# Miniprotein binders against tRNA-splicing endonuclease (endA), part 39

Target 1, 353 residues: tRNA-splicing endonuclease (endA), of Methanosarcina mazei (q8pzi1)
Amino acid sequence: MNLLKTQLKGDRVLAGKEAVAELYKTGYFGRPKDDGLELSLVEAAYLQSRGKLDIELEGKLLGFRAFFEQASLRQQNFELKYIVYKDLKERGYYVQPSAADFRVYPRGSHPGKSAAKIFVHVLSERQPLSVKLLQESVASAENVHKQFILAVVDEESDLTFYEIKSASPKGEMPEPFPAVKADATFLEDRVIAWDAEASGALYSRGFYGKMLDPERLQLSLVESLYLFSRGVIVVRDRKGKIFSFDEFVEKASEIEGSFLRKYSAYKALRDSGHVVKTGFKFGTHFRVYRKVESIEKIPHSEYLVNVIPEDYEFRLPVMSGAVRLANSVRKRMLFAVEKGEEVEYLDIGRVKM
Key: E = the ipSAE of ESMFold2; O = the ipSAE of OpenDDE; V2 = 0.75 times the mean of E and O plus 0.25 times the DockQ between their complexes.

## First folded at step 16 (miniprotein)

Design j33 (from j18 with L37M; at its last look DockQ between E and O 0.95; V2 from the best seeds 0.00; counts 0 for: pae E 1.8 > 1.5)
Fold by ESMFold2, look of step 16:
Structure j33 (fold): chain B 353 residues (1-353), chain A 81 residues (1-81)
Amino acid sequence: as target 1 above (353 residues)
Amino acid sequence: SPEIQEEIQKLLKEIQDLAKRAKELGDPLAARLVQFMARIIKEFLERLLYTGDELLLELAKQFIKRLEQRVKRLEQQAEEG
């Protein structure tokens, strides 16, 4: 019983027709071709490590070290992909290398029983993650009704898995703003609404701001622009002059970093029926409530939200920290991606495989 | 009421024109700011269709005039640079 003889060629390992029966039909390794079986580099390394095949390059037999070094030279992230492939195989998954790094079958299933349900993308904790590429990958998976999972390999080769989904959060608030009109003043770095009745309605019915005292309401800058843009308040400077919108935005932007982007997400969330408050206590831009019925009995918020530009690149330790914190307080972590005049959301959460 | 509605529709057309002119400037940051402000003024005007508040309508005219002046300055800068 000799081991199957294979040839390393380019970024593939080629085996004869006998490998189809021994590897593909019994374990679903590789892809059958006209005259044999084509193995990915990670499949070949795994099978070699299990004593299932020998690999030659230019007539010379390669041991595991020599093959591993060659594979590393031929495929970006080979080591990371091998670590993830091996781990998933050892957990009992059938794993099929593909353009989306891996197609993975649910536990208890395989290619002969069902379709793969999971796309897994592999990344080092030290590599940046482009939001644009991430959104494209998630959309591709969702277009064919598959789950998208990011497998992150840390510097000690331990794995953390994240499920990433597009989200379309909808709130249940019946009215986005009360039917009042009030005068407000932009002080040094905050806005105050003065009228007691209007302030009370904005606070207790619209869930805006924080009462300074029983009569006056402090509003955040995003809350102020939202209400001002709808004619619910009129905002004056300290000399009594009514702000134009460009003057308001310019002053707010000097005070609050990323004001325009934060406002776009604030507006989108309020317009879709949510109550939106600062997430400062959680280290995020916003905390978001699907429904608030009474100011006397505020529920726990459902989401924490950070707002990012379309060309954002995640630092994975930062992303991991945000996701962990949200999970620790039993909230979902959403990333609001500003795309022109629209906002799209990514729901990122840790999962166990 | 019909007179106010006609005036608001005219102003909405002006806002769309200003946003289009800003896109054509070739300065992405300036264009984004004008688009942002145009969107805000558009929402303000659309709410006025239902409220009919004449004070707010006069404010909208002032906001539009100020935005138009900004777009004209940006257009002049693009022609000179």
Scores: ipSAE 0.585, ipTM 0.882, lowest interface PAE 1.8, mean pLDDT 90
Fold by OpenDDE base, look of step 16:
Formats: sequence, C-alpha cells, structure tokens
Structure j33 (fold): chain B 353 residues (1-353), chain A 81 residues (1-81)
Amino acid sequence: as target 1 above (353 residues)
Amino acid sequence: SPEIQEEIQKLLKEIQDLAKRAKELGDPLAARLVQFMARIIKEFLERLLYTGDELLLELAKQFIKRLEQRVKRLEQQAEEG
C-alpha cells in the first residue's frame, strides 16, 4: 500500500482527500476539513509508526524520530498523550482527540454507532493535580453523561487509570445518636463518658467510641464535639469546669491541627446517616459504614475517607497509594473536600481499561 | 415552655448576628473560627428547641457571651492594626 503523503502544519498533520476514505471512514482517524483530513499529532505519530503516513515539514520528509521531536516541541505533554493513545488503541478502543485529551468509545463501538462514553485526561505522576480543576473536569464529564478517567503515566511509562466520580454518600442509620445524656471529661487527648447507661447506649446503638470498661466510654475528639453540640454529652475539664465550645475547639485543634476539617466531614457523614470510625489502620481519617445493625455484627466498611481543603493539590503517588490501599481491602476511597460549611466528595477508583 | 422557646429564638438571632459580624473581620482565619463556633452554637440551640433542657440553655447563653467577647476583641484588634 502506498504511504499517504501528509504535511505537518502547526500542531496538526494535513492529509489529502484519499486519507478521508483510508483513515477516517475505516479507522475514524482525524477530522475531515477542506476536502482533506486533519490529524492530531498523536494520531499522526501512531499512523506513522504503523507505516501509513509520510510526513513532510517544509518539503523535508520526517522520520518517526524527527516527527516525534517536532511534535513534542509543538504540543505540551505530547509524549505522554502518545503513550496513552497508543495503549488505548492497542486495547481495541476507538479514540478521538478532544478538549479533555481524549474521548473514548466503548469496546465494540465507534464514531457514528454511539456516543463516546469516556473522557481520558493524561497526567504525569510528577504533576500536581488541583482538586478544584479535578472537580470541574468531573462535573463537566458527568453533565454530558460521560465517565472521567485519569490516565497517569509513571516514570517508567507504565499506565494506571483512575475513574473519578462525584459522590453523595447516604447512610441508612435511623438516628445519629440515642436520646441519652451523660457527663464527660476531657482528659489529655480523649474524652471519657462516665454514665454507664448512657455510655452503653452510645456505644451499642450509636456506635460511638470504645468502651474503656463496662461502665465508661472513650470518645474521640470529633465524636465528642458532635455529641456535645447535640446536648448528648456535657464535656468538663479535669477540674470539673464545663468547656465552652470555643475552649473545646481550641484545645482539640492544639492536639489535632486538622481538627476543624476532620470535624466538618465527620458531621456531614453522621448527619447523612453513616457510622463513622477512625481510619488510622488504613492510613485515612475515617472508615465509614452505611449501616450497622449491632456492635457484634459490624460489617466491612464501604468507604475510606480522607478530608482535604478546597485548594488541595494531589500528589499522584500519595493518591495512588490511598486508592490502592482502599481497593486492596475492597473499599472505595472517598476524598471529602471541605468547601466552607459544606463537604463535597470525590470517589477515586482504579479501573482496568 | 413558650418562654423557653422565645428565649432560644432570641439566642438564635444573636448567634446569627455574631456570624454576620465575623464575616467582616479582617483576619480570614479568625473569621472562619468564629463562624465555626457560631454554627456549633446554632446547632446546639436548634436541638434545645426540641429538648427544652434548661441547664443546656444556660450553657448556651454562656457560650454566646464568650463568643461575643471574642468577636469584640477581634474587632478591636482589626481597628488598631
């Protein structure tokens, strides 16, 4: 088969009318324009590697190396985009360039048969990822009924794909806490409730804290503020003085620098009907249950939750580690994004493409 | 008691006014902290509308008074700086 003659122009490769029949109608490469075919740089590099194109620049034929170097100069992250494009093509997907790097068709579908269902954004593992930008990208994909996939290229050019979704987790607990009242003492870094009946109820029906003994309940700082703010416990210092909320929050924030943020997410999760426990053993802020029937039959938690600020920047290796850990224990990794008084959630899961 | 309910409603208005004053503070961190505390107190008061717990109502008054004093100090600092 004769190689199609093409020309590198700016950040595109232009092909003749014959390329529309040979590349677009059969392989869905490029876009028809001005009686010819316009190819993206990644499509052109792929087709060149497959022995389909001759590419000229200013009357000189470019070999694969020379074209690849020129493309890298003309398009930011070209090499990473090419790696991802090639991988997706080799997996049998139809892929088209888009504003989100790529739009991908489901296996067994192509342009004209169905809409693309996936947006793929390409990043190096070394690049920080703004939470704000990520949320905007996910929302934009969801608004057009597409999945958002992040393709991460590591230093060895290995690919990891993550599906990122907006989440609105809802629990099924009938009440956040039992109708009891107890005195409690803020000790060094823990709060102890002293009333045996109330402690037992908070533990067995509310799933708060850990029993220190059959009569006394140990509470975390976030649990304590949550229960105190609802009049379920009254928190005292070691001298018997009742804490004000400001004194409590200040002391708790001295112990835990992220206390306010952790509390916002804890509150949101409890108010939405979840049971919330520490995620320490999983390297996360929380492990979350949608429903717990009894203290003797605690199910596997469905979610791990990390709480992050609205201006957070993901370090992709850290994100990857958290997602991998959650998946290894058959849990979903949720990132709770604090936005003022509200909490928004991102569900990040590793996917196989 | 209708009297308790009226008092709680008054306190809810007071805490809302404090939350508004906090937005005008020059220090964003201080403002955020005051707003957080105001929200906690609001939720506490809202619960009291259902329980009518007089002891907790007295505590709520004390908590608001402390928050008012804090806001006043922060406002003074913002005027002097």
Scores: ipSAE 0.643, ipTM 0.899, lowest interface PAE 0.7, mean pLDDT 92
ESMFold2 (binder alone), look of step 16: mean pLDDT 81; pTM 0.747

## First folded at step 17 (miniprotein)

Design j34 (from j21 with Q35R R39M; at its last look DockQ between E and O 0.88; V2 from the best seeds 0.78)
Fold by OpenDDE base, look of step 17:
Structure j34 (fold): chain B 353 residues (1-353), chain A 81 residues (1-81)
Amino acid sequence: as target 1 above (353 residues)
Amino acid sequence: SPEIQEEIQKLLKEIQDLAKRAKELGDPLAARLVRFLAMIIKEFLERLLYTGDEFLLELAKQFIKRLEQRVKRLEQQAEEG
């Protein structure tokens, strides 16, 4: 087979008119431009590895090594993008380079038959991932009815794919709190409600806290503020003085440095009809239930929730660990992103490509 | 009582005005805390519209007064700075 003569120019490989027939019409490689075909560096490297291209730079023929080194100098994360491109091609996908790294066509489809349905963004496990940029990328993909997939390349060049979605979780609980009132005391790090009837109702119907004994309910700080803000409990100090909301928030923030953020997510989840419990055993802020019928029949929680700030940067090993843990217990991992007074959710799940 | 409802509605307007004033505060952290507290007090007042609890209404007035004093101090600091 005659090798197609091509030229490396900038961050592209230029091929002649013959390449349009041989590469684009049959394999959907590159983009037709003028009287030729423009290949991305990853497409060119892939085609070179398959013995389809001769690539010249300034009149010198580049072997695979020399081309790969030149491409790495010209494109950030070229080697990682090449690994992902090659893997997707070997899995039988048609792949086109894009601003989001890759557009991927469903198996059995190709350019001209249907639109690409998947955007693939490539990262090293060592690279931080901005939550803001991630949300923008996911929103952009969803706006054009595409899936957003993050391809993570580890140190051994193994690939893990994550689908990232916007989420708007809705619970089915009709009212977050029963029509009761109780006095409560803020001790050192915990709040206790003292009324037996109200405590029993909050526990059994509201699914708040944990009974210390048949008469006393122990509440978390976020549960306590939520119930206090709804007039269900009155929180007092150990001297019997009623807390103001500012005094409560200040004291709670001294105990939990991220209390305000954690509370914003707790409130949003309760107000959206969920039962919310601590996720401590799962290494998360919350475990969330869509519906609970009774304290005796608590279902498996559907979601684990971590609360993060709007300026958060993911460490991919930490994110991966959280997603793996959630999946191991048959749950979805939601990240609750605090944006002022609102909370937005990202659903991150591992996918097989 | 209609009187309690009218008083709660007045307080809801006051807390909304405080939340708006918080946006003009120069310190983002202080502004965030004020908005957060205003939100909590708003929810407290909204619940009072249903319960009519006079004791909790007096607490709400105290909480609003404390927040107003905080906002005033922060506004003064922003003008002097």
Scores: ipSAE 0.735, ipTM 0.931, lowest interface PAE 0.6, mean pLDDT 92
Fold by ESMFold2, look of step 17:
Formats: C-alpha cells, sequence, structure tokens
Structure j34 (fold): chain B 353 residues (1-353), chain A 81 residues (1-81)
C-alpha cells in the first residue's frame, strides 16, 4: 500500500509528482514533466519487478505478467529491450531510454555528473541489419561524439555487444608500386610476370604477388589489374595478344566472384598506403598491413577486410562469426562498403560492457 | 612532350563523355561496368602524363575505342527495346 501508483497510457507509464523525488532524483529513472514523472515501458517493468510501483490500466491493477504482455503489444522489441536494460542496470550503468534505444553513461558516472557517451541499439540475432541504416546510425552518433554499440540478443537471451565505428585506414608505405615495366601473361587461372628484374622489384619492394621461382612472379587478379591500370605491366593472353581492360575484367569475373567490388576495395587500400594480400586463410577478401619493410621480416597484418555493397543486409550470425574469427587471430574486422566508385569502412568489434 | 600531354588531355575528356553517356543506359549493371572501365582507362591515361610512353598511349586509344563501341552498342539496344 505504500507503493507509487502509476497509469499505463499509450507507450508510457505516468506517475505523480512524488515519483520525481523518489525515482528520478535518486536513480534518474524517467523524464520529469509538469505534472509528474513519465516512465518508459522498460523502466516501468524494471521498477515494478523491484517492488517500487504499482501500474494500473483503465482502473485495473496489472501484475508483472499482465503489464509485460501489454508492453509487448505496445512497443516493438519490448522484451529484447527489457533484457538489455536490465542487464546494463545490473552491471552498474545509468541507462536512459531514448529514440536510439538507450543512452548509457560510462561506469562511475550518471546524468548529474556527465553527459552520456554511448548509444546502444538493440536487435535480435534473427533480425537483419541494413548496412545503409547502420552507416547512418554510426554517423549520427559520431557527429555528437558518442560511441555506437549494438546489443544482440540471442535465442537464449544471452547478450553480445559490438562496437561499430567508421574507419579511415591509412598505411605508411612510401609509394604504391616500384618504377618498373614488365610483360605478363594471363594463363587459364593465373597471371605470371616473366622478367626477373621487374618481378623481383614488384615482389621485394612493392610486396606484390609471390615468386613462382627465382625469376617469375605470380600475381593475383586484383594485383594484376592494379598494376596493368597504371602501365606497370602489360597483360597478354596465351596467344600473345594484349588484353583490353574489358576483356581482362570479363575473364577475371568468370574466375573470381565479385571481382569488380573486390578490386574497388583493393585499389582504395593500396592507394591509401597499405600492403594488401589475400585473406583466404581467414575467410575474408583481404588481410592488410599498414607497413612492410622487407620480405624477410613481415609483421602481422592488422586488418581483415570484407567488401560489401551499400545495400547489403547483415545476417547477424554471419557478422558475429566474421568478427569472432578476426578477434581470435588478433586482427580488426573492417567491412568495406562499396558506394559508387568509392569505399567507406565500418570497423566492427566485440566489446565487453 | 607538349604534343603528347595535349593528346592525353583530349582523351581524358573523351573518357569523361563516355562515363556521362553511361548514365542514360537502362541496364544498371551495364552502366556500372562502363563507368568502372572508364575509371580504369582514366587512371591509365593519368599515369601516362608522368611517363609519356608512346606505346602505352597507343594502347589507351585502342581501349577508348573499344569502350566507345560498347557504349554505342548498349545505346542501340536501349533504343530497340
Amino acid sequence: as target 1 above (353 residues)
Amino acid sequence: SPEIQEEIQKLLKEIQDLAKRAKELGDPLAARLVRFLAMIIKEFLERLLYTGDEFLLELAKQFIKRLEQRVKRLEQQAEEG
């Protein structure tokens, strides 16, 4: 009988003026209004579960089950949001529901002490994640200097948190390619540069390809087009005829899926000063180095990169697998989003809250 | 060589025109391919400003001619339905 009386109305729970002192000023629940305190549905469920208030609907007192069922009918993803809200509160965070699901304060802080630094968006593992909408959400958070975190709820209600950031990777290589010229042949499945001096320079100074033997260099298809497009190599077919670029692209696309998109990212990474190698051993398009000084002392690559179209929709289990694999080999996972002829990067990593 | 540089600038304008014409194509995949190829040829030409390689310049002219023929075929196909 000493509990605060509240009213479920629409997608809110309304409390009297006494709730401002008892809930807002002590724990920062809800939003003060002229005539009392307005609680979100997840806040109300949390407080009800802690015995802090009673909730009525049209004159009837709602128990927790009845309220929870009503809240689910009134708000999309309510139970998922409640699970995440409760978890964050139990970890000691101050959490304020907002249009971007949750505004979250850093550990040791609260609304009266600092601004919220984190936006959290809640999804089920079964829900698709539009890359276009994700880029917009990340940009909005970064425009106001906030961290963007995706909270994914699995089928057993376990939580996984991902930090998602825009990235502008820049390498430290002094130039994109050595000053050489070479003749190469596009065989059935491989491109080979034949000249020993040029091949050695491309390999040891540019870190292109792999020496087939002491004199000959095997190049990947993206490496071949990059060097061909800059006049560093001339690529011939098996009968000695020089490829046109359309012929090269057509043949390469028959051999390698998504060749155009893969090349766009390869070019962007090389042009920005990186060494770029296949990521096949990691299940990605590329592994990427900021700097390589010699072929005898190759550092660990720091990025794995997959290239996706701008209208891509992540399946969250697939995204989770890629991010987990990159973490297991101590690399960052970048998604290169092809946007016309340009590439924009998302850095997606698992974080602990 | 100012003669070679002038020719390269003329070819760069031709490539720009072909990329613009690709915007009128009704097939989005064909248009994307044309724009991709135009970008590749543009980079090839820009490299030639530094090298002045006459052999590569003649190849560039051949590549542009092939792209122009492709654009013309695609434009004719769009007109025929």
Scores: ipSAE 0.745, ipTM 0.932, lowest interface PAE 0.9, mean pLDDT 90
ESMFold2 (binder alone), look of step 17: mean pLDDT 79; pTM 0.741

Design j35 (from j34 with Q5E Q9R Q16E Q77R; at its last look DockQ between E and O 0.88; V2 from the best seeds 0.79)
Fold by OpenDDE base, look of step 17:
Structure j35 (fold): chain B 353 residues (1-353), chain A 81 residues (1-81)
Amino acid sequence: as target 1 above (353 residues)
Amino acid sequence: SPEIEEEIRKLLKEIEDLAKRAKELGDPLAARLVRFLAMIIKEFLERLLYTGDEFLLELAKQFIKRLEQRVKRLEQRAEEG
């Protein structure tokens, strides 16, 4: 096959009219434009590596190395995008460059047969990922009924793919707390409820806290504020003075960094019908249950939840670690994003492409 | 008691007004805390509509008064700054 003559111009490679028949109609490479075919830099590099293109710059023929170096200068993360593009092509996908890096067609489909169903965004493991930008990208994909896939390239050029979805978890618990009332004391860093009947009910029917003994219930700070805000407990200091909510929040925030954010997510999850327990054992803020029938028959939690601020930036190794851990224990990793008084959720799962 | 319900509804309106005033505070962190506290007090009052607990109603009044004082101090600081 004769090599197609092409020209590097800006951040594109321009091919003649013959390339439309040879590359676009058969392989769905590039975009027809004017009397020719416009290739992205990654498509051009791929086709060059396959012996399909001659690429010229200012009348000089560029070898693969020289073209790759020029492309790297012209496009941010070109080498990473090329690695991902090549991998997806070798997996048998049709891939088109887009504003979201790539549009990927389902295996066995191509442009003109069906719509692209996947957006792939490419990042290095060393690059921070803004939660805000991620949410916007996921929402944009979902609005057009596409999946959002994050392709992470590590330092060894290995690929890990993550599917990221918006989530609206719903629990099945009918009432978050039993109709009881108890006095409680905020000690140094713990809240204890003293009434045996109320403590027993909160533990066995509400699934709050941990019994210290048959009569006394230990509550976390978030559980305590939740129950106090609902009039289920009255929280006192060690001198018997009732806490105001401001005094409680101030003291709790001194003990736990980001208490307000953690509480917002706890509240949202409880109010949406979940049972919420500490995720400490899993390196997360919470482990979450959709339904618990009895204290003796606590199922495996479905979700692990980390609470993050709206302006959070993911470190991809940390995110990867959290997702991997959740998956290893057959749970989903949810990130609860605090947006003022509301909480939005991202479901991040590893996928095989 | 209808009287208790009316009082709770009055307090719910007061706390909503405080939450609105908090949005106009120049310090975002202080405003966030005020809104958060207003939300908690609102939930407390909403629960009181079902229980009618007079003791907790008196606590609610105290909590609202404390929040009003906080908002007033923050507004004064914003005017002086």
Scores: ipSAE 0.736, ipTM 0.931, lowest interface PAE 0.6, mean pLDDT 92
Fold by ESMFold2, look of step 17:
Structure j35 (fold): chain B 353 residues (1-353), chain A 81 residues (1-81)
Amino acid sequence: as target 1 above (353 residues)
Amino acid sequence: SPEIEEEIRKLLKEIEDLAKRAKELGDPLAARLVRFLAMIIKEFLERLLYTGDEFLLELAKQFIKRLEQRVKRLEQRAEEG
């Protein structure tokens, strides 16, 4: 076949009208522009590697190495994007480069048959991932009804794919707490509720705390503030003085790291109808139950939840570890992002492409 | 009762005003703590609309006064530099 002559210009590769028939109509490479075809750098590198075109820069023919080095200078993360593009093409996907890295068609589909349903963002395992930018990207994809996938390229160029979705977890508990009132004491690092009847109700109907004995209930600090903030318990020091909320929060913050942030997520999850318990044995802030009907038959929790600030930046090995751990115990991994007084959730899972 | 409900709604407006003042604080951590405490007190007051518990209402007034004093001290620190 006669090789198509193309020109590297800026961050694009320009081809003549013959490329429309040979590349666009048959494989959906590039974008028709005027009478010719405009190719992204990754498309051009892929096609050049397959012997489909020649690339010139200011009249000089560029071999693959020279072009690849030029493309690397002209586009951030070019090497990573090429690795992912090539992998997806070789798996049989139709892939269209875009500002959001790649638009990808589901298996068995192509541009002439349906719309792309998948946005893929590419980064290295060494690069931090801004939660704020991630939330914006996921929201943008979901606003146009597209799946968002993060393609992570490791140091050996192996690929791991994550699906990331916004979540709005909703529980099925009929009420956030039983209608009781109890006196409680903040001891060294936990709170004890003393009234036997109220403690029993909080434990067996609200699934708060653990019974210390048949009459007394031990509560965590987040459980205590939740119940205190709603007048269900009144919390005193050992001398009988009632805590103000600022005194409680300050003491709790000295004892428990990130207390304000953890409480915001605890409150949001309880208010939306869940039972929320510590996730300590899973290395997370919380384990979360959609519904618990009886203390005698506790179901498996549905979610593990970690709480992060709005300006958080993931290290990808940390994200990968949390996702793997949740999968190993058959739970979903949610990241609760504190955003002002509200909490927004990201559901992150490993997917096969 | 109508009188307790009216007082609680007045207190809710007071806590909303304190939360608005917190947005003008020059210390992001202090501002976050004030907004957090305002959220907690607001929840406490909203529960009282339905229970009418007079003991807890008096506690709420104490909590609001403490928050107001905190906001005033933070505002004075911002003006002093």
Scores: ipSAE 0.772, ipTM 0.945, lowest interface PAE 0.7, mean pLDDT 90
ESMFold2 (binder alone), look of step 17: mean pLDDT 81; pTM 0.756

Design j36 (from j34 with L29M L49M; at its last look DockQ between E and O 0.89; V2 from the best seeds 0.79)
Fold by OpenDDE base, look of step 17:
Structure j36 (fold): chain B 353 residues (1-353), chain A 81 residues (1-81)
Amino acid sequence: as target 1 above (353 residues)
Amino acid sequence: SPEIQEEIQKLLKEIQDLAKRAKELGDPMAARLVRFLAMIIKEFLERLMYTGDEFLLELAKQFIKRLEQRVKRLEQQAEEG
């Protein structure tokens, strides 16, 4: 087979008119431009590895090594993008380079038959991932009815794919709190409600806290503020003085540095009809239930929730660990992103490509 | 009582005004805390519309007064700075 003569120019490989028939019409490689075909660096490297191209730079023929080194100098994360491109091609996908790294066509489809349905963004496990940029990328993909997939390349060049979605979780609980009132005391790090009837109702119907004994309910700081803000409990100090909300928030923030953020997510989840419990055993802020019928029949929680700030940067190993843990217990990992007074959710799940 | 509801509506407006004033504060952290507290007090007042609890209404007035004092101090600091 005659090798197609091509030229490396900038961050592209230029091929002649013959390449349009041989590469684009049959394999959907590159983009027709003028009287030729423009290939991305990853497409060119892939085609070169398959013995389809001769690539010249300034009149010198580049072997695979020399081309790969030149491409790495010209494109950030070229080697990682090449690994992902090659893997997707070997899995039988048609792949086109894009601003989001890759557009991927469903198996059995190709350019001209249907639209690409998947955007693939490539990252090294060592690279931080901005939550803001991630949300923008996911929203952009969803706006054009595409899936957003993050391809993570580890140190051994193994690939892990994550689908990232916007989420709007809705619970089915009709009312977050029973019509009761109780006095409560803020001790050192915990709040205790003292009324037996109200405590029992909050526990059994509201699914708040943990009974210390048959008469006393122990509440977390976020549960306590939520119930206090709804007039269900009155929180006092150890001297019997009623807390103001500012005094409560200040004291709670001294105990938990991220209390306000954690509370914003707790409130949003309760107000959206969920039962919310601590996720400590799962290394998360919360475990969340869509519906709980009774304290004796608590189902498996559907979601684990971590609360993060709007300016958060993911460490991919940490994210991966959280997603793996959630999946191991048959749950979805939600990240609750605090944006002022609102909370937005990202659903991150591992996918097989 | 209608009187309690009118009073709660007045307080809801005061809280809304405080939340708006918080946006003009130069310190983002202080502004965030004020908005957060305003939100909590708003929810407290909204619940009081259903319960009519006079004791909790007096607490709400105290909480609002404390927040107003905080906002005034922060506004003064922003003008002096």
Scores: ipSAE 0.734, ipTM 0.930, lowest interface PAE 0.6, mean pLDDT 92
Fold by ESMFold2, look of step 18:
Structure j36 (fold): chain B 353 residues (1-353), chain A 81 residues (1-81)
Amino acid sequence: as target 1 above (353 residues)
Amino acid sequence: SPEIQEEIQKLLKEIQDLAKRAKELGDPMAARLVRFLAMIIKEFLERLMYTGDEFLLELAKQFIKRLEQRVKRLEQQAEEG
């Protein structure tokens, strides 16, 4: 019994024609090339560890350690990719290394049955994750109708998988909003609308703010600017002078961190038919409802939303914590990415492979 | 009324001009604030197209004047520095 002899060349491992029958046609390892088989470094390491082949470099037989060290020198993040590849193979997946790190077939499928439907990108928990690069990767996968999964390897080599999707959340709240006009006062750190009829309409039909009593409505700063920008309220200081928008925004920014960015997401969510409330109790900027029928029957919110700038870099432990909390209360975690005057959404959720 | 509608269209043009001038500001934070305020005032004016509220129209004129003064001050500061 002779093991398949292979040759390490560049960032590939080359095998002869009998490897096509023994490895490709039985397990879909590698890519047929000419009349032989071309293996990626992770495939070769996996197969070597299973006693399926020998690897030579410059006429010298490489043991697993020597090959692993060579592969590490030739491919960025090789160790992480090997850990993920091995784990997925041991779970029973067919996995094809590619430009998107891995193309993975869903359980119950393989290359001879259908196309791969999953792109997996591999990252260490210590590495920052650029939102811009993430959005590009997700868009690339979605353009060819594939699922995008991020595989995060922690310092103990445990794996956590996240599905990441672009989202376009659409609410079911009707338009137009209540046709009312009210005077409001910017107090120390919040806004009060005084007119009982208008306050009641804003609260019971638009689900803005919270009634302080049967006549008066308290509004958050983002709610206030949204209504003010539509001429639904006029906001005055405590001496009765009407705020200009610059005065309001400057004052609100002194009180609330990242006010401009939070407002951009608030506006986008409201404009798309949602009810939007503070997410403070969940450690997020907003909790968001697709539909609220009445004050007497408030459903559970569907989304938690954090707003981030377009040049944001995720710290993976922080991202993991936010996603885990949202899942524990049965909500979707959305990250609203501010892009100029527009907002784009990433839906990030933990998945089991 | 047709006269209010025409005046609002004129003011929308002014806001468009102010937003374009913000791109030439040398302070990224100031430019971001100007563009944000222009967006808010634009929303306010577009809503007035539907309501025709004369009180709010007078407020809009005041808000635009304040934004224009801000843009002029920032442009003068950028030119001198």
Scores: ipSAE 0.779, ipTM 0.940, lowest interface PAE 0.7, mean pLDDT 90
ESMFold2, look of step 17: ipSAE 0.772; ipTM 0.939
ESMFold2 (binder alone), look of step 17: mean pLDDT 80; pTM 0.750
ESMFold2 (binder alone), look of step 18: mean pLDDT 81; pTM 0.751
OpenDDE base, look of step 18: ipSAE 0.731; ipTM 0.929

